# Designs tried in a protein design chat: VHH binders against Serine/arginine-rich splicing factor 11 (SRSF11). Part 1

Scores and structures below are computed, not measured.

Target 1, 81 residues: Serine/arginine-rich splicing factor 11 (SRSF11), of Homo sapiens (Human) (q05519r33to113)
Amino acid sequence: EVIQVTNVSPSASSEQMRTLFGFLGKIDELRLFPPDDSPLPVSSRVCFVKFHDPDSAVVAQHLTNTVFVDRALIVVPYAEG
Structure headers, positions and changes below count from the first letter of each chain, unless a header shows other numbers; antibody chains are not in Kabat numbers.
F, E and O stand for the ipSAE by ESMFold2-Fast, ESMFold2 and OpenDDE, each averaged over both directions (binder to target, target to binder). V2 = 0.75 x the mean of E and O + 0.25 x the DockQ between their complexes.
[cut] marks letters that were taken out.
The coordinates of atoms that the task and the answers printed are left out; those that the model quotes come from them. Centres of patches stay.

## First folded at step 13 (VHH; from v2 with A59S D62R I102Y Y103T W104G G106T P107Y D108E)

Design r2
Fold by OpenDDE, fold request of step 19:
Structure r2 (fold): chain B 81 residues (1-81), chain A 122 residues (1-122)
Amino acid sequence: as target 1 above (81 residues)
Amino acid sequence: QVQLVETGGGLVQPGGSLRLSCTASGFTFSSYAMYWVRQAPGKGLEWLSGISGSGGSTSYARSVKGRFTISRDNAKNTLYLQMNSLQPDDTAVYFCAKEGTYTGSTYEFDYWGQGTQVTVSS
């Protein structure tokens, strides 16, 4: 039920990511790295999304290559631990 | 292969200045953020400053803000750190580091050089 989203735009906010993936299902947890208040400049960010329904995680993988803000997202399943 | 080479370290008196350089090769320099980090004796790695690939965005740790300035010349594949108003507690090995990735909630720099020693002492 967890996905990893890479190639996230540095200008994309945690709230924007929550809105995007929240459309697919209820989100139990979302973490964006670096966080919005981080001083660390990066060329891309990474987002982890834990869905309440595992089926939502499967659907989310189909967002791969979807342009969000200014980047084509890469969405893959993430094995926690 | 990725290679980072730091230069410019040395011995300086308190209040003095140094300018560090980092020459990068083996990757598209301008596509990655670059950072300066340091390690003092008996201490862990400390992030000091970062600069975006284009150089348009910079950031600094509270410990060096107002004294250190990060910059880059993408045409020369070189990263710089201007260090002013140096203090004894700035004594450390200084490394340049290439943008890496997050593993879980932990950020990991992909590569760094061998470092350059900076010693601030009267």
Scores: ipSAE 0.318, ipTM 0.662, lowest interface PAE 1.3, mean pLDDT 93
Fold by ESMFold2, fold request of step 19:
Structure r2 (fold): chain B 81 residues (1-81), chain A 122 residues (1-122)
Amino acid sequence: as target 1 above (81 residues)
Amino acid sequence: QVQLVETGGGLVQPGGSLRLSCTASGFTFSSYAMYWVRQAPGKGLEWLSGISGSGGSTSYARSVKGRFTISRDNAKNTLYLQMNSLQPDDTAVYFCAKEGTYTGSTYEFDYWGQGTQVTVSS
């Protein structure tokens, strides 16, 4: 099960995202766009998190409106087609 | 309503080139960074390249740096990806994406296109 995390601070790193969502369950894959080393100036980032246990993805959606770094996250399900 | 439409995919031989286009509507194109990402069979999404709203700043994943070139034409609301020296492991569905933005009180969502298939095979 994959979630899409939007409104992520451009200052947030993939390590910080992994730490936050790792409390909810084992992460099989995490991808932050743009990646940590990108010099591209952006107003926000998007992060995709694939949990080993689908129940962790359901719980993770309750992090919507949680302030992380400098703004509230938006966490929604993502269908990986 | 944001709409992104990718075109230009197809079948190409190893070593060949393709140019992908992404036509954008429903937003002020020049105000937003744009990305290219791809999804190979059986794999997750891979970020490839990004370009600032003005086109003055670009960024590339190591896997494509030197082979792929991102560009944009803000007068035509079109994003491009020139892909050279294509190899079989470049086979994937390629998507363009618009950055999401935050103004301190309003978040404007990220959007993705439908994708265009690129197949590199003899």
Scores: ipSAE 0.221, ipTM 0.629, lowest interface PAE 4.4, mean pLDDT 84
Fold by ESMFold2, fold request of step 19:
Parts: C-alpha cells; structure tokens; sequence
Structure r2 (fold): chain B 81 residues (1-81), chain A 122 residues (1-122)
C-alpha cells in the first residue's frame, strides 16, 4: 500500500523520511519530490511511501498533523497504477 | 480550487517527439515550482523534471536529461514538457504537479492532474 505525504519540509531528506516511516513498518519504496540532489528551490516537498504491509499504511495516516522538522505532515492514501 | 489539466499525449513511434501541456487554474501560477512526473504501467511514480516559479531554474532526472525540456508560460498559466527521442521505456501516464505550500493545506491546494497517456510502440 502507498501513502502520499505532503507539506514536507524542503530541509527533509529521503533518509529522514525513511527513518520516520520505517518505525511503522518495512518500506518497499520511497520517493521524495524533488529528490535529494535536486537544486530546485521549493517551499515544500512531497513523499510517496509504499509499505510492505497494508496495515502500516493505515497506521501511517495517523501521522497527519505531526510536526516533522519544521511543519506538520499531511498523510493520505494513494492508489498506485 | 486548484486544477491541473494535462494534454498532448498520444501514440508515437520510437525516436519520435511529443509536447505535453499542463494548464493551471485556482492559484497564482508564477509563485510556485511545477513538476512533471510519470507512472509506467505497474510501476511507481518517477520524478522527471522541475521548474521554478519564474522559470529561471530547471532540474532533470538523469533518465531524461538531454531528451526532455521543461518550460512554462506564466502569461498563459501553462507548463510544458518537450519530449524528444522517445523510446518504449517512456510509455507512461504523465502528470504535472504543483509544489506544496510551507504552511497551507495540501488537501485544498496540491494536485496531480488526471494525467495524459503517452505510448511509444516499437
């Protein structure tokens, strides 16, 4: 199952995102936009996380309004395909 | 209400070219960075390119650098992706996306469009 995480600090790295969401379960795939090596200046980033277990994706949605780095995350389901 | 509408997809032969357009409404287009991403059948999202609000800065994924060109026309609220030297691996649904806000609600303001299908058939 995939979740969409928005309102992510532009200072957050993909490794920080893996650490946070990895507490909730095994991550099969994580994509952070823009990627870590992009020079594009942005005011926020978006992250997609695919969990191995669907239950982890359900739990992860409860992180909505949790402050990470400098702002509150918004976590919603995302259907891939 | 933020809306993004992608157009310009279609069927093309390997080596061909297409230009995608993304028409934006419901926000101050020139104030936000914009992205192109794609999703191949049965695969995850792949970030392709981004452009700053003014158009002064661009960035490209290594997989498309040199073949794809992002641009924008802020007077027309339109984002473009010029795609050259297309190959079967470029077959995907292509989406434009708006950068999120520092403190805003993404439920009301951050969109992917519905996407436009690009099929490269050899």
Amino acid sequence: as target 1 above (81 residues)
Amino acid sequence: QVQLVETGGGLVQPGGSLRLSCTASGFTFSSYAMYWVRQAPGKGLEWLSGISGSGGSTSYARSVKGRFTISRDNAKNTLYLQMNSLQPDDTAVYFCAKEGTYTGSTYEFDYWGQGTQVTVSS
Scores: ipSAE 0.065, ipTM 0.476, lowest interface PAE 6.1, mean pLDDT 81
Fold by ESMFold2, look of step 13:
Structure r2 (fold): chain B 81 residues (1-81), chain A 122 residues (1-122)
Amino acid sequence: as target 1 above (81 residues)
Amino acid sequence: QVQLVETGGGLVQPGGSLRLSCTASGFTFSSYAMYWVRQAPGKGLEWLSGISGSGGSTSYARSVKGRFTISRDNAKNTLYLQMNSLQPDDTAVYFCAKEGTYTGSTYEFDYWGQGTQVTVSS
């Protein structure tokens, strides 16, 4: 369903995140915090990805420790209730 | 242990105002950016606003820019959201959040409060 992706580079864009996770399955919704147009200086960003197929969310968790841009991602399930 | 507690939600008429507070404990508050997010019934999380640790930089989602104001009082470990000109589609649970960290020895997630309900109805 929904995964939470943390330790995301502050230089990563929502389009880069969509490209990466789109290889794993169809994305229904992707939200990056802070968003692309935020001037707020942060040390990392967090991204929420809702996959059309829940199996894609399970596969996506195996991207934990995969280096993207400049650091290793942390991918865990997120309950959206 | 990191703890965030939101207060100040309630029922308000369209066009009304509310001020949310978030009290923080268990970490060096002034060292981290803080966010407000919300979740409307049946919808995903929406990022609303952020403020740097010092308070020197702020940002807002387009949906709330000009109506909402984020601020912080680092002496009181408190984050605020002033919400003006509220409309029914602002109805949601509002959460404060701390920016996340990744340590060399310990994995750490972003922390969210338990939320405060804001309902705008007439």
Scores: ipSAE 0.137, ipTM 0.544, lowest interface PAE 5.5, mean pLDDT 82
Fold by OpenDDE, fold request of step 19:
Structure r2 (fold): chain B 81 residues (1-81), chain A 122 residues (1-122)
Amino acid sequence: as target 1 above (81 residues)
Amino acid sequence: QVQLVETGGGLVQPGGSLRLSCTASGFTFSSYAMYWVRQAPGKGLEWLSGISGSGGSTSYARSVKGRFTISRDNAKNTLYLQMNSLQPDDTAVYFCAKEGTYTGSTYEFDYWGQGTQVTVSS
C-alpha cells in the first residue's frame, strides 16, 4: 500500500508527483521530502505514496527507471513502522 | 571513507569576522549538497545554510541571513562559510555536513566533521 520513490528531481513538485501516481490509483497520502517550501538544497528528493488500493502500489513499482522531469525514478515497497 | 574536516574557528570580538573551511574527501564532492550547522552550549543542532552540489543554489536560516555566506570550490573539495558581523549568540561549535536522506519525516545528514569552535566575546 505504501511505496518509496527515490531519485526524484529537485524541481518536481508535490502536485506533479500526485498527478503522476494518481493515474495509477487513489492516493490516501503523499509526502515529498524535502517539502516544496523547504530551504534545503538537495540533489534529489524522496516521495512516499500511500495508495488506497494495495494493487496500485504494486503497479507503481513498474515505474522504476521511468524518467520523470529529468530523473529516472526508483520505486520500491515501503514498510511503515 | 568519507571525511570532513572543519577549520577556521577561533575567538573574535563582537562585530568581527571569520571564514570557516571544510575539506571533504572520500566521495564525489560536487554530486552532493553541503550544509553548515552549529551547536551552541545547552542548545540543539541548528541548521544555518546549504548549498547545492553545483553551487548554483544557496539558502540561509533567518538567524544568519545577510551576515553569513556559504560557498564551495568543487575543484578543491572545499566548503566555506564567511561569517560577518558576528554576535555573542553565534558562539558555538560549527560543523559541515554532507547531504543525507529523509527517513519518515526526519532529515538526517550522512556525515559530519569534528567541528570547529567559534567564540564571540568582548
Scores: ipSAE 0.334, ipTM 0.671, lowest interface PAE 1.3, mean pLDDT 93
Fold by OpenDDE, fold request of step 19:
Structure r2 (fold): chain B 81 residues (1-81), chain A 122 residues (1-122)
Amino acid sequence: as target 1 above (81 residues)
Amino acid sequence: QVQLVETGGGLVQPGGSLRLSCTASGFTFSSYAMYWVRQAPGKGLEWLSGISGSGGSTSYARSVKGRFTISRDNAKNTLYLQMNSLQPDDTAVYFCAKEGTYTGSTYEFDYWGQGTQVTVSS
């Protein structure tokens, strides 16, 4: 039920990510790294989204190669250790 | 194959200035954010400053803001840190670090160099 989203734009906000993936299903947890208030400049960000419904995570993977803000997202399943 | 080499450290008096350089090789320099961090004796690593790949965005730790300036020359694969108004508390080994990634909830730098010693003392 968890996906990893890479190649997230540095200018994308946590709220924007929540809105995007929230359309696919209820989100239990969303973590964007670096967080919006981080002082670290980065070339890309990583987002982890935990869906309430595992089926939503499967659907979310189809967003791979979808341009968001300024670049194409990569969405893969993520297994938490 | 990735290599970062810091230079420019030395001994200076309080109020003095130094300019550190970091020469990068083994990767596409302009594609990555770069950072300066330091480690004082007996203390942990402290992030000081970061600059985006293009150089368009910069950030600073509160401890050095207004005194230090980060910049880069992508044509020369070189990162710089201009340090002004140096204080004894700035004494540390200074490292150039390459952008890494978040694992879990922590950020990890990919690579850093051997460091360059900066000593501020009267």
Scores: ipSAE 0.386, ipTM 0.703, lowest interface PAE 1.2, mean pLDDT 93

## First folded at step 15 (VHH)

Design y1
Fold by ESMFold2, fold request of step 19:
Structure y1 (fold): chain B 81 residues (1-81), chain A 122 residues (1-122)
Amino acid sequence: as target 1 above (81 residues)
Amino acid sequence: DVQLVESGGGLVQAGGSLRLSCAASGFTFSSYAMYWGRQAPGKGREWVSGISGSGGSTAYASSVKGRFTISRDNAKNTLYLQMNNLKPEDTALYYCAKEGTYTGSTYEFDYWGQGTQVTVSS
């Protein structure tokens, strides 16, 4: 199952996101948009995480309202919408 | 063109209830996840709740879980937020937002409406 993580600080890196969500389970795929090397100025980033174990994706949604870097994350299922 | 129009805000006493509506047009409403966000005075935008395109899955920020209920009526292209047991810290401009479209390696920004003001007083 894939989760969408929004309200991600534009200062957050893909490696910081891997560290955070990697504690919850093995990650099959993680994409941060815009990516680390993008010149596009944004007010926030969006991160998509595909976990090996779907149960990890359910647990990850409980990180909603957890402050990461400078703002609270929003974690919702992606494949359902 | 995508358009989102919020309504239902107002002034309410602490402990009271409000129901917000978001009228959507310009896209296939049922194909997209929708969410509510809010912006308190002097703060940036924060996410409140989200709902899948079908309405079968919902999620809430911890500060509102158990008090707010998100719903949608796909036949009427309308998103709702039922807010119960309102507190002064819920005071904010509330926005509905459409899930962005993933296109190859790029992700488009979500669309935000004008917002509807909710003010909670004692």
Scores: ipSAE 0.000, ipTM 0.110, lowest interface PAE 11.2, mean pLDDT 77
Fold by ESMFold2, fold request of step 19:
Structure y1 (fold): chain B 81 residues (1-81), chain A 122 residues (1-122)
Amino acid sequence: as target 1 above (81 residues)
Amino acid sequence: DVQLVESGGGLVQAGGSLRLSCAASGFTFSSYAMYWGRQAPGKGREWVSGISGSGGSTAYASSVKGRFTISRDNAKNTLYLQMNNLKPEDTALYYCAKEGTYTGSTYEFDYWGQGTQVTVSS
């Protein structure tokens, strides 16, 4: 199951995101946009996390409003299309 | 209105090359970062590559780095993606997008085209 994590600090790395969400369950795939090495200036980043167990995705949504790095995360389900 | 029109997709054998184009209109093209994304059937969007408004800075997903090259021609309002050494895993609908930014409570819209299909056979 995939979640979308928004309002992610532009200073957050994909490694930091893997560490945070990895405590909630096994991660099949994680993508951070823009990527870690992106030169593009942005005010926030978005991260997509695919958990092996969909129950982990439900638990992860409770991290909404949790401050990570410098701002509160918004964690919602992501509908793949 | 912002319009983005992709072209250049097709069916190619593994190891082949394609060059995608994205014609942009309705905004000051050189003022915005642009990017390519792709979407395989049944999967979410994947960031592929991005380029600054001036074209001076580029970035690539690890899965395509060294094989794909993003570029832009600001005089022609056109974004490009040169795709070399294509693999079956590159099969997807490829779309270009104009930069958007998430803010706390407000999503600033990305604008994106309808896409161009790239299919890579074994």
Scores: ipSAE 0.000, ipTM 0.143, lowest interface PAE 12.3, mean pLDDT 77
Fold by OpenDDE, look of step 15:
Structure y1 (fold): chain B 81 residues (1-81), chain A 122 residues (1-122)
Amino acid sequence: as target 1 above (81 residues)
Amino acid sequence: DVQLVESGGGLVQAGGSLRLSCAASGFTFSSYAMYWGRQAPGKGREWVSGISGSGGSTAYASSVKGRFTISRDNAKNTLYLQMNNLKPEDTALYYCAKEGTYTGSTYEFDYWGQGTQVTVSS
């Protein structure tokens, strides 16, 4: 039920990510790294999304290569550990 | 192999200035954000400043903001840290670091140099 989204734009907000993936299903948790308020310069960001419905996580993987803001997202399943 | 070699450290009096350099090799320098970190005696390593690959974005720890300036020369594969108005509490081993990755909770830098010692006397 958790996906990892890489190649997230530094300009993308947590809210934008929540909106994007929220279309696929209910989100229980979303974490964006670095967070929106972090001053740390990065070339890309990483987002973790925990869906309430595991099926939503599967569908989310189809967003791989979808350009969001200015980057093509990479969406893969993520095993929490 | 990635190599980061810091230089420019030394002993200075409070209020003085130093300019650190970090020579990078083994990767496409301009493609990665670079950072300075430091470790003071008895303390853990802390980040000091960061700069995006292009140099268009910079960031500073609150403790050094307004005094330190990070910059880079991508043609020379070199990272710099201009340190002005140095304070005794700036005494530390200063490291150059290459952009890493975020895990589920923490940020991990890929590589650090061996560091250059900065000592500020009161």
Scores: ipSAE 0.307, ipTM 0.660, lowest interface PAE 1.2, mean pLDDT 93
Fold by OpenDDE, fold request of step 19:
Structure y1 (fold): chain B 81 residues (1-81), chain A 122 residues (1-122)
Amino acid sequence: as target 1 above (81 residues)
Amino acid sequence: DVQLVESGGGLVQAGGSLRLSCAASGFTFSSYAMYWGRQAPGKGREWVSGISGSGGSTAYASSVKGRFTISRDNAKNTLYLQMNNLKPEDTALYYCAKEGTYTGSTYEFDYWGQGTQVTVSS
């Protein structure tokens, strides 16, 4: 039920990510790194999304290569721990 | 084979200046943000400054802001840290790091060099 999204634009906000993936299903947790208020310069950001429904995580993987903001997202399953 | 080699450290009196360099190889330098970190005796490693791949964005720890300046020369694959108005609390082993990755909720800096010692006497 958890996905990792890489190649997220540094300009993308947590809210934008929540809107994008929230369209696919209920989100239990979303974390974007570095966070929006982080001063750290990065070439890309990483987003972790935990869906309430595991099926939503499967659907979310189809967003791989979808351009969001200015980057083609890479969406893969993520196993914590 | 990623390599980062720091240089420019030394002993300096409080209020003095040093300029650190980091020679990078083994990766496309301009594609990655680069950082300076430091580790003081008995303390954990902390980030000091960061600069985006293009050099268009910079950031500093609050403790060094206004005194340190990070820069890079992508043509030379070199990262710099100009350290002015040095203080005894700046004493540490200074490392340069390549942009790393997030795992879980933690960002990992990729430190590949042995570091350069900076000692500031009071």
Scores: ipSAE 0.352, ipTM 0.684, lowest interface PAE 1.2, mean pLDDT 92
Fold by ESMFold2, fold request of step 19:
Structure y1 (fold): chain B 81 residues (1-81), chain A 122 residues (1-122)
Amino acid sequence: as target 1 above (81 residues)
Amino acid sequence: DVQLVESGGGLVQAGGSLRLSCAASGFTFSSYAMYWGRQAPGKGREWVSGISGSGGSTAYASSVKGRFTISRDNAKNTLYLQMNNLKPEDTALYYCAKEGTYTGSTYEFDYWGQGTQVTVSS
């Protein structure tokens, strides 16, 4: 029930990610790597989102190739193990 | 295949030090930012530290700043975490992670090692 979102702009914040995916359903957990307060210069970020409703996770995968900020997101299922 | 292998964990008394290593293979190490994360009992995954591909920029979680130092040796494809003044709350499984990338029609997931256990006794 966790999705992995990759190719996230280094300019995107956890708040922006939560707003985007929050329209798709209630979010139980969201983690952005590196976190908002990291000064680390990276070429992209990775976000993990756990939805309350698994149907929201399926819908969220349709955001793959949607441009967010400056590049297309990649949204796939993620096993927590 | 991308492989990340952590080592250097163990049992240490509070106030002690450990140096973790992460041996990387299967990718151009110097081209990617690298991260340390940890999973403590009863908690979710926590980002600990990161370092740019060149090694020129570093960042730390506030809970470890001033005590931990991330570094890398790009000639040896190895990432390090020097942990000083360890505290019981630092007890966790520590793992390294590779920055994820997207190139045109192809994407790379972040790769995570199996981890090395650090246990700090009081």
Scores: ipSAE 0.000, ipTM 0.204, lowest interface PAE 12.1, mean pLDDT 78
Fold by OpenDDE, fold request of step 19:
Structure y1 (fold): chain B 81 residues (1-81), chain A 122 residues (1-122)
Amino acid sequence: as target 1 above (81 residues)
Amino acid sequence: DVQLVESGGGLVQAGGSLRLSCAASGFTFSSYAMYWGRQAPGKGREWVSGISGSGGSTAYASSVKGRFTISRDNAKNTLYLQMNNLKPEDTALYYCAKEGTYTGSTYEFDYWGQGTQVTVSS
C-alpha cells in the first residue's frame, strides 16, 4: 500500500525519509519530489512510500503532525490510478 | 479565487530586452514558489524559471540561463521575469504559475494565467 507525505521540508533528503518510514516496515519503493538533485525551488516536497505490508501504510498515517526536520508531516493513503 | 495576470509582453528585435510581470491575488503569495513557463507555436508548455516563496532560491531552464532573471516582490504580490538578449526561439506565450503538487511522478503547476505574448524578430 502507498502513502503520500506532504509538507516535507525542502531540506529533507530521500535517505532521511527512507530511514524515517523504514522504521514502520519494509519499503518497496520511495520517491521524493522534487528529487534531491533537482534545481526546482519549492516551498515543500512530496514523498510517496510504497510499503511491502499494507499495515505499515496504515501505521504511517499516524505520523501526521510529526515534525520532521522543520515541518509537520501530513501522511495520507494514496491510491494509484 | 486565485488569479494570475501576466503583462509586459510585446514585439522586440533579437538582442532586445523585455520585463514581464505577473500580478497575483487570491492566495498568500509569499507562501508559494512561483514559476514562469512558455508555449511556443507547435510546441508544448515548458518550464522557464522558478523562484522560492522567500525569493532566496531561483532556477532556470538551460535555454534561458544567463539571459533571464526571475524575481518577486512579495509586498506587491508580483512576479517578474527580466528577459535579456532575446532570441527568435524565445518567441512564445509566457505564463506565470503558482506552486502546485506532485501527482505520481509528475509535478503540476497551479493556476496558470492567460499569458502574455512575446515575439522576437530576427
Scores: ipSAE 0.328, ipTM 0.670, lowest interface PAE 1.3, mean pLDDT 92

## First folded at step 21 (VHH; from r2 with A97V F109I)

Design o1
Fold by ESMFold2, look of step 21:
Structure o1 (fold): chain B 81 residues (1-81), chain A 122 residues (1-122)
Amino acid sequence: as target 1 above (81 residues)
Amino acid sequence: QVQLVETGGGLVQPGGSLRLSCTASGFTFSSYAMYWVRQAPGKGLEWLSGISGSGGSTSYARSVKGRFTISRDNAKNTLYLQMNSLQPDDTAVYFCVKEGTYTGSTYEIDYWGQGTQVTVSS
């Protein structure tokens, strides 16, 4: 029930990611790498989202190729175990 | 082909230290930020630290700041994590990660090593 979201804009915050994916279902855990307060200059971030309902994770993969902030997201399942 | 190989994991007593190494090949190492990420048994991924391509900028998660030090040797294509004051809750698989990048037209995916196990136990 975990998805990996890649090609995330470095301008996107964890709050913005939580808002977007929260429309799809209840989120148990969301981690944005690097985190919001990191001074590390990067051109892309990756976000891991654990949904309460696994069906939400399946639906979330349909957001692949959706422009968020300034680029198209890539959403794939993450094999946790 | 991108290859990341972690070494230096093992069993250590509480309060001990370990130095992890990650040897990189298949890309221009100095051009990319690198991360350390861990996964404890039964838990999600935890981002620990990152370092810029030149080594001039670093960042740390609150849980490890002051205990862990990230560094790199660009002449040897090697990323390091010095871990001090280890506690049982630091037990995890530790991954070396090459950043994903976006040029405004082309996205390169992030790459992960296979990980090295660190176990902190009496």
Scores: ipSAE 0.591, ipTM 0.819, lowest interface PAE 1.7, mean pLDDT 91
Fold by OpenDDE, look of step 22:
Structure o1 (fold): chain B 81 residues (1-81), chain A 122 residues (1-122)
Amino acid sequence: as target 1 above (81 residues)
Amino acid sequence: QVQLVETGGGLVQPGGSLRLSCTASGFTFSSYAMYWVRQAPGKGLEWLSGISGSGGSTSYARSVKGRFTISRDNAKNTLYLQMNSLQPDDTAVYFCVKEGTYTGSTYEIDYWGQGTQVTVSS
């Protein structure tokens, strides 16, 4: 039910990420790091998305290699525990 | 500090096999999921396979399922990728990646090795 999205653009907003993955299903939680307007410059960000339906998380992995903003996303299951 | 070193890449003919290794250090290896990604010339990043910290769970991209096998030896701090039935379009740089984590109070992004070249050609 949880995915990790890496290679997220520093220019991407949390709202854009929620919109993108929200098309796949209801999102219970979304966390983007560093958060929007962070004072710490980074070359890449990571997003964690918890879907209400576990099937949505499986579908989300198919977005791997999709260019978002300026780079290709990597979407993998988040190993809990 | 985290270090990931990939080895095992090389030139192989179509239908051949390779076994990649990734030696990890600087963190508690068994506490983290690991995965392999690749990048072919002029193409984007492609996730291939992942394995949980304990090794109890694995997953594969459609493009490599049935041909590639991910495994790990936590006693040796090593991640593996067995690649069988290699095809020319498997030619790429292969990267070992440590998962990022969220602890509830801190964030840690993923960490990538420098990669190892795999070339499949007749």
Scores: ipSAE 0.019, ipTM 0.316, lowest interface PAE 5.6, mean pLDDT 90

## First folded at step 25 (VHH)

Design cc3 (from o1 with S57I)
Fold by OpenDDE, look of step 25:
Structure cc3 (fold): chain B 81 residues (1-81), chain A 122 residues (1-122)
Amino acid sequence: as target 1 above (81 residues)
Amino acid sequence: QVQLVETGGGLVQPGGSLRLSCTASGFTFSSYAMYWVRQAPGKGLEWLSGISGSGGITSYARSVKGRFTISRDNAKNTLYLQMNSLQPDDTAVYFCVKEGTYTGSTYEIDYWGQGTQVTVSS
């Protein structure tokens, strides 16, 4: 029920990510790295989304190559370690 | 190929200190921002700290600010996390992470190490 979203724009906010993936289903947890309040300059960010319904995670993978803000997202399943 | 290897984890008493190291290879270390993330048992991932490629910019999560210090030695391709005043709720697996890169023609995803266990217990 967890996905990893890479190639997230440095300009994207956690709220925007929550809105985007929240359309697919209830989100239990969302983490964006680095966080919005970090002054650390990066060229790309990564987002982890835990869906309440595993089916939402499957659907979310179809957003791969969808341009969000200024980047084509890559969405894959993620197994927490 | 990119490789990140965390070391320095272990068991420590409350109030103690640890210094984590992350040895990097397979990429130009100084060209990338690095950061530390942890995951405690039954909890989600938590961003802790980050440092720019040159080391000129550092950032910290509120939960560790004043206790943890991130640094890097680009000559040794090593990232560090000095952890002081450790408490039981700092118990977690700690990961070093290399930022992803997108240039418009080439993309490289973020890379995470295998993690190192830190346990704070009396």
Scores: ipSAE 0.348, ipTM 0.736, lowest interface PAE 1.0, mean pLDDT 93
Fold by ESMFold2, look of step 25:
Structure cc3 (fold): chain B 81 residues (1-81), chain A 122 residues (1-122)
Amino acid sequence: as target 1 above (81 residues)
Amino acid sequence: QVQLVETGGGLVQPGGSLRLSCTASGFTFSSYAMYWVRQAPGKGLEWLSGISGSGGITSYARSVKGRFTISRDNAKNTLYLQMNSLQPDDTAVYFCVKEGTYTGSTYEIDYWGQGTQVTVSS
């Protein structure tokens, strides 16, 4: 299943996001927008995480309001299309 | 209210070109970075390109670098994507996206347009 993680610090890297969410289960795909190689100055980033096990995606939503780097994450379900 | 409207999609032959437009309203357009994202049928979202509020900084995914050009006209509140050398695997719905903001305890969500279909086929 896929979760959307918003309010991500522009200083957070995909490696940091993978480490955090990887403790919750096997990650099939992780996409951070803008990506690590983007020089674009932004106020926040958004991350999409696809877990192998949907139970991991349910648990991950409890990270909402957890401060990561400099601000609280918002973690919600995201439907794939 | 924030609105983003994409236009310029269509059917094009391999090797062809299209220019997408995104007309923005409901916010100070020049203050925000803008992105293009696409989704092919049955696939996940793919970030393609971004541009800073002033237009001075651009970024491209490796899959489109050299073929696609992002630009903006802040006087017309319009974001553009020039797409050249299109191939069948560029077939997707293309979305215009406004960056989210953080103003202390309040987060403005990313806003997405409705998307425009690009189909590359002969």
Scores: ipSAE 0.335, ipTM 0.697, lowest interface PAE 3.0, mean pLDDT 86

